# Miniprotein binders against q9bqp7, part 96

Target 1, 240 residues: q9bqp7
Amino acid sequence: VPQNWFPIFNPERSDKPNASDPSVPLKIPLQRNVIPSVTRVLQQTMTKQQVFLLERWKQRMILELGEDGFKEYTSNVFLQGKRFHEALESILSPQETLKERDENLLKSGYIESVQHILKDVSGVRALESAVQHETLNYIGLLDCVAEYQGKLCVIDWKTSEKPKPFIQSTFDNPLQVVAYMGAMNHDTNYSFQVQCGLIVVAYKDGSPAHPHFMDAELCSQYWTKWLLRLEEYTEKKKNQ

## First folded at step 6 (miniprotein)

Design z32
Fold by ESMFold2-Fast, scan of step 6:
Structure z32 (fold): chain B 240 residues (1-240), chain A 100 residues (1-100)
Amino acid sequence: as target 1 above (240 residues)
Amino acid sequence: SDWEKVIEELRKIIEEMRELVKKGASPEEIDELWLRFFKIVDEAIEKYGDHPEVEEILREIWRLALEFLLLLELGVDREELLKRFEEIAKKIEELIKRLE
């Protein structure tokens, strides 16, 4: 167990909509802060296995594409991911009309990939929104909070190219989701409780996205692992 | 015959991995064994990748092994993990047969 154990779920909160909740999804901006982000904590506490695999993946990619080709590949992955997230935010915004949507967003391979998942998404409560854990002192920017097949989830949208996944962006995805979940459940800017997670891996070629649903029990298991990573980060900072 | 030893070692690891997944072994045990698989494939690419066809097949095996590792990172259920492991293992075995 981590030394500073704290529960992921807040007993004082409900997953049911509150009458005082805004009808428009929340979008709280991420403020520049000395408090570490979820991504920083995870990047600074990678396992020996993750470090080895990332380095070997990078070497294999450079050998295949050349140094300039690898640089172009990583830049394109970043740009495509950014565009995918922007398109999803637009699609899920309740104020968007069909005339206001860019027709080209619907033709993206990644957007085509997630169409069947989007049919099961409703009740959007937050989009591209900042979360902060007041007690554990970390921050994050989550993609989406919405109902998936009737269950309120923190949803994380990932892009992947078959057969060459961008391994760096895939590491610790369940830990990211539960870290955001725990922060939101204890953040005073939010009034509801999230108990489930969903990682959606979308494909560039438009083949059907893979949804990876995380129930409350699985989220609790990954939460313990996240707390250990946070503890490791804190210890590393003290020893610097 | 060093090449034949590499092929047999890869097959052994796949069988050991299958047994671990079936037993519901810890993520740490699964990661450790799969890391060994990656190291053997990486070493084989460096040592025997002179021939373009061999290099292509070994790189494809590497990519399939990465696919399984990413699946482990996603933390799917044991039943789903075993099902997807068998699909990936079958593809890797087919590629290994092309190297014999």
Scores: ipSAE 0.013, ipTM 0.326, lowest interface PAE 7.7, mean pLDDT 79
Fold by OpenDDE base, second read of step 7:
Structure z32 (fold): chain B 240 residues (1-240), chain A 100 residues (1-100)
Amino acid sequence: as target 1 above (240 residues)
Amino acid sequence: SDWEKVIEELRKIIEEMRELVKKGASPEEIDELWLRFFKIVDEAIEKYGDHPEVEEILREIWRLALEFLLLLELGVDREELLKRFEEIAKKIEELIKRLE
């Protein structure tokens, strides 16, 4: 049990999305503060087992691709991820804010992969927007807040070359999502609350993306795990 | 000594990366240096890992380097990535000093 329990949901905020669909999604810039990011907390609190698995994965990839191939792979993963997020932001942004859609950004297997998910996405409230949890002292940049199949979600878009059909295969992504949810639900810059999460794994080959929906119960379970990771991070920082 | 050369090479790579980052280089532009860095650390662990203190430090360097690689894979914002790079680089430099 976390020593510093804090709720993921804010009882002071209405669960009902205020019917005022903001005409423009929120895009709050990430402020450079001494406050740790969600990603930093997760990375610094990886288990020895997780580190080992990643090492083993790396070594396998080097064996398969060679050193130069692994380099290219790593560079491409970053670049493709960035381009994918940029393309999604462009797609999910209102038409009036559509800067000249670089048509080249839209021509990706990853964009093709998520098309069936995008059909169920509506009511976009935030895109690439910073969240801060003032009490728990962490920040993050969330990809998207929108309705998925009529449920308001924090949506996290991920790229993968390998199928990830199970939420367990998404590593710490569920923790990232709930961390963003908890921060947003208590961030004064947001007037609404989210109760659901969605991890979308997009595939390079354009095969249908896997949606991993997280209901309020599942989010609460992962929230407890997130709090434990945050406490571990805090303790590690005190001992440094 | 071969060990001194390894340490100097690691230091050199970190400094080169730092210079590139200061010039506004993208993570992609420093990828070659990171891979070279990883290779050197991996080889050093294999060659010198019989000494517990050296192994521990090298493993920590490796972990920090891996942390950065994971940041890349997670698609972290460029600004955050660059910030984290400097933090990681500083820690690695401190660890390298302990190997001297």
Scores: ipSAE 0.012, ipTM 0.230, lowest interface PAE 9.0, mean pLDDT 84

Design z33
Fold by ESMFold2-Fast, scan of step 6:
Structure z33 (fold): chain B 240 residues (1-240), chain A 100 residues (1-100)
Amino acid sequence: as target 1 above (240 residues)
Amino acid sequence: SDWEKVIEELRKIIEEMRELVKKGASPEEIDELWLRFFKIVDEAIEKYGDHPEVEEILREIWRLLLEFLLLLELGVDREELLKRFEEIAKKIEELIKRLE
């Protein structure tokens, strides 16, 4: 995949709202098919460094918790992340007064962690919404598209037990964000342009979340790296 | 020439680790050390990993630095960390000399 032939930004689009934009945030359902997802592409093309760090972490956890304890821990982490995303979707939805809000979700340490970020989030245009890059043939499910400090962003909410104050510590998260951005900018279900990204790392103990803002230049740099990962995935698929 | 640069970068990161142990490293600084170290090691193995002896030495350096970073991450007391770091740094320097 030549980087110059597939730009991340669509020159035919603007980040400003227009009359064709819906009044409620978009929520396009994700359709399961043979087209690879962003997460699948990234998982299948992990670097040797990422594979090693993941294995190191797994071995340490298994030694501490045992096999069954590790499975329980991993299941709980997944469930907490799912609940965190559900709570954020509820908070950012126009229907702020829901009939049966799970109060435990809204009072979690993760939600406390992101309060200062949420104060700067407005103009929500999409929540838990599917994107597809029509020419590059990949799909994804993005968390949120909204204005952060006045700039329209693809926002990705992450949970972490350990502090991640540097964007480099989030590994493939920047690639995930720009992959969603490029897909949305070329998806006919959307009419607007996104040029910025935001990765928000929330903490279980309620300590302040770390926001990692990605401007248009940084997004373009990560887009080039995403295209290389997509090409690597496609090449591996041919050899299977 | 390229190999001399890899060795120089390895020595530089070891010295940076030494300074962080002395002043006390934050979790953020530890994560940054992990990223920088593995980037250097991945690049070295990719360029020179076709030579079994070189690859074996690089993997041993990798193992020693992994051991140190785990000790640092676990929050072992500062005096013990300094002692363990100097032992590991000495072993790594011996391995680096074998690569030169």
Scores: ipSAE 0.005, ipTM 0.159, lowest interface PAE 11.6, mean pLDDT 77

Design z34
Fold by ESMFold2-Fast, scan of step 6:
Structure z34 (fold): chain B 240 residues (1-240), chain A 100 residues (1-100)
Amino acid sequence: as target 1 above (240 residues)
Amino acid sequence: SDWEKVIEELRKIIEEMRELVKKGASPEEIDELWLRFFKIVDEAIEKYGDHPEVEEILREIWRLVLEFLLLLELGVDREELLKRFEEIAKKIEELIKRLE
């Protein structure tokens, strides 16, 4: 159990929209500072098993593609993911931003993959927005906060290519979601409460995306694990 | 006693790997045992906490394991692979002695 426990949910907040909420989704810019990001904490505290899987995949890819080919491959995977996120932000933004460009966005297999998920998404409150936990001292950039099937969720969009899917740690994706959730629930830039998470894995070939819904109980369980990772990071940083 | 069982499991995995190396097993078969090894190590660290000496030995084991697996992928001869594996086994035994 973590030495410095802090609750994920904020009892002063509701998941219902209030009259003071802006009509446009929030997009707080991420500011670089000394405070660690969620992704940095997770990368610096990977398990031995996670590091093994990543290094072995890297060895095999370099043997197959060469170092330059591996660099090009990983750059292309990163670029595809970036474009997917940009397309989703455009699709989910207000109508003035969503004009005629939408026809070109449908060219991506990843966008086709998520269509059935998007029909169940509404009430978008934040897109590509920075969160900061002022008490626990970490920051993050979340993808989306919106209602999924009537539940307000932190939504994280992931891409996977076939036959060579990008290696995504199944252990860290839920931790990333709850870290953003806990930060947002205690960030003064936001007024609402999020209690659910959603990880959406989209496929390049247009195969239907797989949604992984996380209810409040599951989010609380992963929150405890996130606090342990944050504590480990802090101790490692103190030792330099 | 709980920790003694963890040590026994680690030794058992190393014995299984030794036999697989002798038989010329595939990288995939060897990877499965290393994944199991590191899973046990992760669980032990979570349960029993951080040991600076142990972490240093684990870093050395880590480097040797990755070098061994690269040689296995490159198809280096069985005698050389077994020699490299025994270097790893010796370091793991050193780790086990520090944990006892």
Scores: ipSAE 0.590, ipTM 0.866, lowest interface PAE 1.4, mean pLDDT 83
Fold by OpenDDE base, second read of step 7:
Structure z34 (fold): chain B 240 residues (1-240), chain A 100 residues (1-100)
Amino acid sequence: as target 1 above (240 residues)
Amino acid sequence: SDWEKVIEELRKIIEEMRELVKKGASPEEIDELWLRFFKIVDEAIEKYGDHPEVEEILREIWRLVLEFLLLLELGVDREELLKRFEEIAKKIEELIKRLE
C-alpha cells in the first residue's frame, strides 16, 4: 500500500463531462521545472528485470545491425513516432486550426493502422497538453483527451513494429496513462475529469491498431502501482 | 559475510546452469536462471559497487551473461552452445575468484 495515498479521481469535479464541447482542444505548454516527468519517474524506477530485458534487446539489435545501424534505427523510430504524433494532432485538431496538412505526414502505415480507432474518437478536449499534479509533484505531456466510444479517455498513442495484443505487452504504458489521468483530474487548468484510459498501439505495416481500453477499475489498480513507483523515485532521490 | 554468501550463490547458480545445459534444458529454463544470476549481480553492484574494481568485475560478469543469452536467442546448435557455455562459465568463475 502506498504510504502517500492520493485518489486518482477528484471528488470535487463532476463525473459528467460538461456538455460544452470546447470548440478548441486545450494545448497547455509543458514548463521546464525541477518537477520530474512521468516518463522520468518510470524510467528511473524500472525493475532490474526490465532493465536487463531492455539491455538484452539492445545488444541483440547491435549484433544484428551494428552500432551505427542501431543508432540509425533508434533515430528512425524516434522520428517516425514524432511524425505519427504530429499527424494525429493534425487529424484531431479542428479544421480551422489545421495548419497546411503535410500530405506526406498522413501517408504512413501508422496512420492507416489507427483509422478504425479514429472512427470511434470524438469530442477532443486536449491535444499534446501538459498536466501537473501539484500535490504529488509530477508533470507530464499527454497525447490526447477525447471520447472513445462515448467514454472520455486519456488516449496514449504508441508505435510498434511488433504486435502487442495484450495490455501487459505495453509495459509501463498503463502507468503512464493513469499518471496523466490523476494529474489532469487534479490540475486546475482542467475543468473536467477523466475516468478511463486508452492505449492505442499503431503498426508500421498499416495492420489494424490494437486498442487497450482501461475502465475506471483497471485505472484504479494501475494508479496504486503508479503511486508505488512515484514513492520509490522519491526515496531514490532523497538518498542521492 | 554477506559478500561470501553472494559469491557462493553465484557459483551455485552457474553449476546449476551447467547441469541443466548438459541435461538439455530448454532455452527458457536457462534464461530464467540467468535472470536470477543477473539479479544477484545487479544487487551486488548496487551494494558493493563503490569500489571501482569490484564494479568493473561485476559488469564484466554481466556482459558475459548477456553474451550467452544472445547465443541462446540465435539458435546455436547444442554442441556449440555447450562449448560456448563452458568458455563463458570459466571466465565468470575466474572473475568471481577475483572478487574473493
Scores: ipSAE 0.019, ipTM 0.331, lowest interface PAE 6.1, mean pLDDT 86

Design z35
Fold by ESMFold2-Fast, scan of step 6:
Formats: C-alpha cells, sequence, structure tokens
Structure z35 (fold): chain B 240 residues (1-240), chain A 100 residues (1-100)
C-alpha cells in the first residue's frame, strides 16, 4: 500500500478526439534532468527475484555463447529492437519521413509478426514522445498512443526471440505502461485521457505477435505497484 | 537416486502449479513456486548437463520456465493464463517423461 497515493486517471480529460489536438502525432523530445525516468526508477528498485533471474539468465547465456557471443547477441537484440521501433514509427506516421526499406529486409519477420495488430490500430496521437508527471516528479519516453480496436491505448512494442528470450527488456513492462499512462494523463503537453495499455510482443520468425491488452481495472492495479516502486526509489535516494 | 529425486520434484511442482493456477492463487504464490522450479532445472543443468541429450531436454524445460515467468509478468487475464499455462505444462511434462 503506497503512503502517497495519486490517481492514474484524470477525471477532467476524455479519450475522445479534441478539436484542439494536433492533426499529426505528437513527438515531444525527452530532455533528461535530475527528475528520474521510469526506467531508472524500475532499474533501481528491482526485486530480489528479478535480480536473481537476470543474473542466472546472464550466466547461462554466457556459458552457452561465450562472453563475446553474449555481447554480440545483446547488441543484435538492441539493434533489431531499435530498427523495429523506427519502422513502426514510419508506418504509423502520416508524414513517413523515415524510410529504411533496405533495413526492413532484416526486420521482415518482426514486421510480418505485427501486421494483424497494425490492422486494428488507428487514430495515432503520439509517437516516441516524452511524458512528465508534474506532481509525482518522474519522466518517460513512450512508444505510441493510438486506438487499438477502438480503445485509446499506450502501446509498447517488444521484440522477442522464442528460443532465447531477452529477459532484461521484458521485466516490469506493465509498470512501464501504466507509469507512462499516469504521466501523460497529468502532463500539460497532452489534452486527452488514456485508460488502457497494450503490450505487443513481435517474433523474429514472423509468427503472429501476441497482444497483451490491459483494461482500466488492470492498469489501476499495476498503477498501485508502480507507486510503491516510485516510493521505494524516493526513500532510497533520501538515505544515500 | 539423486536424479530420480530431481525428476520427482519437477513433476510435483508442475502439479502444484496446476492447482494454484486453477484456484486463482496470488501472483506471489505462483512466482515463488515457479522460481523454485527454475532453480531446480538450472541446478540440474549444471550437475547433469554432461550428457548432450539430457542437457538439450533440461535447457528446453528451462526455456519454457522463462517463458511462463515472462507471461506472469505481462499480467494476462485469467482465461488466457490458464490456457497458456496448460500448454506450457504439457510440454514440460512430456520433456520430464523423456528424462525418465
Amino acid sequence: as target 1 above (240 residues)
Amino acid sequence: SDWEKVIEELRKIIEEMRELVKKGASPEEIDELWLRFFKIVDEAIEKYGDHPEVEEILREIWRLTIEFLLLLELGVDREELLKRFEEIAKKIEELIKRLE
């Protein structure tokens, strides 16, 4: 139970389109400062179980691939994820300023994986955009805000290799989504309300991506857990 | 003998997990039992992984264990969790049977 509770949703906002909203998706750049990011808070408050799993996964991967092989593997996962996000931003942007079709050949599996989900995505409001919670004092960079099957969602795009999951990038995904949601709902740069989340796991082999939809009730449950992590982070900083 | 104990523990934990998931046990209870399963598999790989066929089976069980832990972290709804757990559990049980 958090000591300093704050609501995730803003009752003064609607998920309906507002005439004052820009016709193009928002892309506010993230300006780092002393205010902690969502990822920093989560990294500094990992549970002992998460730390154990990450350590054992890393040790097993190094035993299998060698130190250089493990570095190559993690670099490839990072690069593929980055290119996947860039491709999705290009696809979902009306202006399509980014066209790396040559590199999309390397990413064809992930893009094929997500096609059936993209058919249900419309009304894009924000892409690769910064959020800040002015009251709780944290910042973040979200992937996408758009309607999925008619529901306005914070959407987080993930890549996965089925035989060797990249466990470091999957922990706390629901907490990231609700943290971004709560920040956006109280950020003066945005005028709309988001009440749902969507985590999309795309696969390298082109197998259909798995959408993990989070309704308002589930988002509220994870929001409470996020507030506890934020409180833990704040307390640790006071004691250092 | 030690090997038979490992096989028995793995089967027992899968059956306990099935009961917990069916009755809607807390995420903490599910996480704790599944982490215990993961630790046993990880230790078995270190101790008995000298045989290539045994190592392959144990690593596949380990991979499926990680997949389920990631599924729990995603917070899927109860019906989806029950369905996907049962798919994973059946695969693990088949692999355990191959270990004899």
Scores: ipSAE 0.007, ipTM 0.247, lowest interface PAE 9.5, mean pLDDT 77

Design z36
Fold by ESMFold2-Fast, scan of step 6:
Structure z36 (fold): chain B 240 residues (1-240), chain A 100 residues (1-100)
Amino acid sequence: as target 1 above (240 residues)
Amino acid sequence: SDWEKVIEELRKIIEEMRELVKKGASPEEIDELWLRFFKIVDEAIEKYGDHPEVEEILREIWRLTMEFLLLLELGVDREELLKRFEEIAKKIEELIKRLE
């Protein structure tokens, strides 16, 4: 029960396309701003348990790889994730053909992992696009908005080196998705309504990605949790 | 009392660590012990950390337990592990006595 509640869905919007909608996916650039990003809000409001688990993981990796090895590992994981997102943006851009894409990016295990998910994705409306909630004062950069199995979704692509129990890397994923959804639904740069989310976890070895679909009811439940995290962030910022 | 329960739980964790040394430890068993110990110490600090001395002692117990669990994960030989466990258990027991 947040003290400053605001609706996730915009009653003046529809998920159906209209004649004024652009024919190509939107890509609004993210600009530097004093307004906090979704990722910053979530990072600054992690529970003590989440912080502990991240620190424990870090110490284990440092013991296994050394400090230099850990830095190299972390940089490589970041770079692989970035390349995976770049490849997906290229694949989903309707203006490109297979001949125009980097063959090396398309042959990664992560891209192989998501092939069966991509077959069910169509009607792409936004790719690597900035969202801003002007009333709640936060910004974000979402991966993709497209229809998944006929439902318009905010889609978030995640990489994992192996199938794993959902821990730090997945704790806040639903909150991130609904935060983007709520921002987009109230952002004047967009004209449509998104009511569903999809988190896709892709695997480095090419094993089939796991899709985690979030319907409108589940999104509403996570939206309440996101509002609480945002409220906590705002309170902490006042007391810093 | 809540405080006596915390002392009892801390002593119980030492015995669980001893069992892991005896039987060997799977990664899952080590992970479970990590989470349980963190919860016990974190809750105790929240409830009783108003006293700086108490918070300092609880954080030191946490550091010592972390040291032991890391040794389990590194797979040090059993004789070294037993030696290090007894040293750490002694230090934790001394800290627990300071909390009483």
Scores: ipSAE 0.013, ipTM 0.309, lowest interface PAE 8.4, mean pLDDT 78

Design z37
Fold by ESMFold2-Fast, scan of step 6:
Structure z37 (fold): chain B 240 residues (1-240), chain A 100 residues (1-100)
Amino acid sequence: as target 1 above (240 residues)
Amino acid sequence: SDWEKVIEELRKIIEEMRELVKKGASPEEIDELWLRFFKIVDEAIEKYGDHPEVEEILREIWRLTFEFLLLLELGVDREELLKRFEEIAKKIEELIKRLE
C-alpha cells in the first residue's frame, strides 16, 4: 500500500477546537464486526524477531515462576492494567463526581507514577473510544485523545513492573498509536485532526512515568510501517 | 577460559552498541547487534545456570537487555535514547564485573 494514497493526516481537518465540538469526551462503543482490529493485525504480523523474543521471555519466566506461577503473574498484570485504565478514564472524565470515584483505585502506585503527566493533560476529546478507518477497513479502541503540553495527541497508557516487564503487550506500541490516529483522522464519527502521539509508561512502584512523545514526522514514519503490516495481514487473509 | 571469553564478548558488544548509538546508526544495525548480545546472554544462562549466583546475575542482565529493547520499540528521541542506553549500559557493566 502506497503511503501517498493513504496519508495519516486529513487535509480537510483542523486540530483546533470549534463551537460544534462536544463538551463531553466522546466514547463510541466498539461494535462486533468482521473488520480486523489494530491489535489483531499486529498480533498476526509480528516479525520473526518479535516472535523469537516473546517466546524466549515466556520460557524464562516459566522457568523462574513455574507454569502456574507464570499464569498467575500474567493474569495479575492484565488485571492491574485494566484497573489502571479504568482509573484514568474516571480521572479524565468530567462526568465522574469525586463522591462516586473509587478512592482505592485513585491511590495505586501506577496512578502516583502518572501524576506529573496528568497535570499537563487537558482538553480531553475522547476516552476509551472506537475508531474505524473507512477506506483501509480496520478498527481500534483508543485510550485517550487530549492535549499534552498544548498539542493534541492520541495517548496510550501502559503499565510496567520492574524488573519483570510484561512483554506480550509492549511490542508495536508506536504502530498501535499511529494506526488509531490515522483511523480517527478518517472516521466520520470524529471531526478531529490528530498529528501527535504519546505513549506513557507508568510504574507499579510509583516512580515517575516515562512519556514518549511522537511528533508529526515520527508519526508519519511509523504510519508507513503500519501500512506495511496491514498489507501483510491482508495478503495472509487472501491466502487462507 | 570459555567463561572469560563470554565475559569479554559481552563487554565488547556493549562498547560497540555505545558507539553505534552515538553515531546514530540505522535501527537495523542496532537491532542486529543487540539481538546478538541477547543470544549470548541467553546461551550463557543455559551453560552456566548450574551456578545460582551466576544465573541470577545473567538473568538481571537479560532483563536490562529487554528494557533497552522496549526503548527501541517505543521510538524515543535520540537524546533520550542515548541517556537511557548509558544508564542501562553502566548497570550491565557493573553486573559483568561481578561475574569476573
Scores: ipSAE 0.014, ipTM 0.410, lowest interface PAE 7.1, mean pLDDT 79

Design z38
Fold by ESMFold2-Fast, scan of step 6:
Structure z38 (fold): chain B 240 residues (1-240), chain A 100 residues (1-100)
Amino acid sequence: as target 1 above (240 residues)
Amino acid sequence: SDWEKVIEELRKIIEEMRELVKKGASPEEIDELWLRFFKIVDEAIEKYGDHPEVEEILREIWRLTYEFLLLLELGVDREELLKRFEEIAKKIEELIKRLE
């Protein structure tokens, strides 16, 4: 348990819609800051097991593709993920406020993969939106906040290219989700409470995506682990 | 053969994991055994990746072990973990049989 524990949920907030809620999803821009991002904290505090698996993946990829091929592959994976997130933002945003849709973004295998999940998603409240925990001093950019099967969730969309997924991002996905949740619940730019998480792993070949739902109890358990990672990050920073 | 020894080790680990999950072992204990399984599969891909059919099967086993890692990281309850483990273990065992 961390010595200076802080709650993930805010007792002053509700997950119920109210009249002050905007009619369009929030999109607060992420500003460059000296305050660490969720991704930075997690990357700097990986476990020895995570580091080993990431290094083995890199070595195998470089042996298979060569240095230039590996660089091209990782750039392509990044681009595909970026396009997948852009397509999801377009699909989940109100049509009347969107830029012209790019048909190519909407026709990927990843989008086909998530169709059955999207049928259960409604009441979108935030898309590609910045969160900041003022007290714990970290920031993040969350993918989506919406109702999944009637539960308000922080939703994180992940892509997987079988057999070459990004192992690093998968290990810490629950921590990433609860970190965003805790920040949003205490960020003055938002008025509602989120208590659940959803990690959706989409596949390039269009195979059905895997939804991993996190209830409030599970989120609380991972929140404690996130606080320990944040504490580890802060201690490492002091020693540099 | 060295190959038969690899197949036997993979099957042995699957059985050990099944027993641990049934006994309600901690996610940390299961994760350590799973990591050993993953390392064996990763090494097998390096040694036998020159055979396309074998490589395809080994990479599919690698993918299934990666899915199991995601399941462990999510901290699902014991009943759900048992159910999902059995589904994944059965698929892995079918793939291992194809490698014999």
Scores: ipSAE 0.000, ipTM 0.222, lowest interface PAE 10.9, mean pLDDT 77

Design z39
Fold by ESMFold2-Fast, scan of step 6:
Structure z39 (fold): chain B 240 residues (1-240), chain A 100 residues (1-100)
Amino acid sequence: as target 1 above (240 residues)
Amino acid sequence: SDWEKVIEELRKIIEEMRELVKKGASPEEIDELWLRFFKIVDEAIEKYGDHPEVEEILEEIWRLTLEFLLLLELGVDREELLKRFEEIAKKIEELIKRLE
């Protein structure tokens, strides 16, 4: 059980649209800070199981591709992910200049993979936007907040190569989503409440992306696990 | 033989996994059993990987176990998890059969 429990949802906020909501998607810039990011907390508190699996995966990949091949592979995965996120931001943004700049990015297999999911996405409220939990002292950069099938969600876009999955940032995806959600729900830069999450795994070959919807109950369960990871991070920092 | 025991243990774990997924067991319970499966496959690769065909089959089983573990971390709904598990379990069972 976490010692410093704090609620994920803010009882003073609503998920319904209201007059105080911005008419354009928010994009609060992420500022470097001594306050830890969600990704850093998760990376520094991986379970022994996750560390073992990640290390074995790295060893197998290096054995197959060689040291230089592995570095090239991971660099390419990172670059593809970055381009995918840029393309999605362009697609979901109302600005035409962004679409013109990102013309070639819109033709990727990952974008084709996610088309059927995008048809169910509307009411975009935030894109590539920073969140901060002032009480729990962590920050993050979320991909998207929008309605998915009529429900307001924190949406996290992931790329996957089925034969050789990139596992470094996938194990804790539900924790990332709820951490962003809890921060946004208590961040003064935002006025609305998010209670659902969506993790979308897009595929390089254009095969249909898999949406993993998280309802409020599931988000609450993962929120408790996130609080434990944050607590572990804080304890480790005290020992340094 | 030690090899025959390894094959029997892998089959037993797959069957235990199938029961846990059907019962809607927690991701933590499924993770523990799946980690055990993963470690057995990893150890088998170290002990029997001298034969190229065995190495390739065990490596593929290892990749499939990792794929399912990632699905558990994603917190997919029960129906999707059960469907994806059956697909993966079927492939693993076919690969285990080739190791006999």
Scores: ipSAE 0.008, ipTM 0.276, lowest interface PAE 9.0, mean pLDDT 77

Design z4
Fold by ESMFold2-Fast, scan of step 6:
Structure z4 (fold): chain B 240 residues (1-240), chain A 100 residues (1-100)
Amino acid sequence: as target 1 above (240 residues)
Amino acid sequence: SDWEKVIEELRKIIEEMRELVKKGASPEEIDELWLRFFKIVDEAIEKYGDHPEVEEILREIWRLTLEFLILLELGVDREELLKRFEEIAKKIEELIKRLE
């Protein structure tokens, strides 16, 4: 029941390849501007329960590791995630640019974790690419758009260090995926339609990654929740 | 002992939660009771975590508690919520037995 409802899918678009689609995956750079990012909106509209759980996790980690140890831990989690995304971008990029680093990337536990998922990924259309919803006025940087088991998906790659995962990412992962999807479907820089999402949780120890597939119906359900979060963000911004 | 009272309180909350979810209580009532459960587990980890085996079991209970809170935040339907609650509650009850 958002006040400003807008459809996630664009009826003027198809998920089939167009002659205008580039042979190389799109990589639109993210430009700094006043328009809020998906991550900013989600961070600023966390529920009281989410805030409480995140703060308790943070305090618990600080008690165990100390303030400096916590800072080092969170920095390492960030760097490992960044390197994992860079490795995946290299693996999924065109053959010419991938070749020189392919052997080294197969040695990582996180990369080992996703091998069985990657075998089902093809037809890559966008990598580390910016999206903007021109009507709803938000931006984002998505990880990947590709076919997973024959279906075009917004794919979000997540890393998890058991038993203490980075809790912030867990709550809003589906909302993040559908926010990117809705933006891309209405962004003039793109010509295709995405109707499915995929969240892949990779593990440091190389144990098999967990794929969480989101069909069109599930994406539509999460889209409504994303619109409510965006509305809450807009309301809070006006009151500050 | 204080520890035995903590274990008994956790069991009581699980049974109260089972009633609440079955009768379709408000999301606010379910959230309030389950957050109290989470807080008791979190405080128990701080107070009794000097025993490594106890700490490990309590952290697993804490993880399962978070899993249900995430399901509540995602707004799954009542039938799915009840099914997932029973699965999580059984796992927590097994872990609580190991703490006795």
Scores: ipSAE 0.008, ipTM 0.166, lowest interface PAE 10.2, mean pLDDT 79

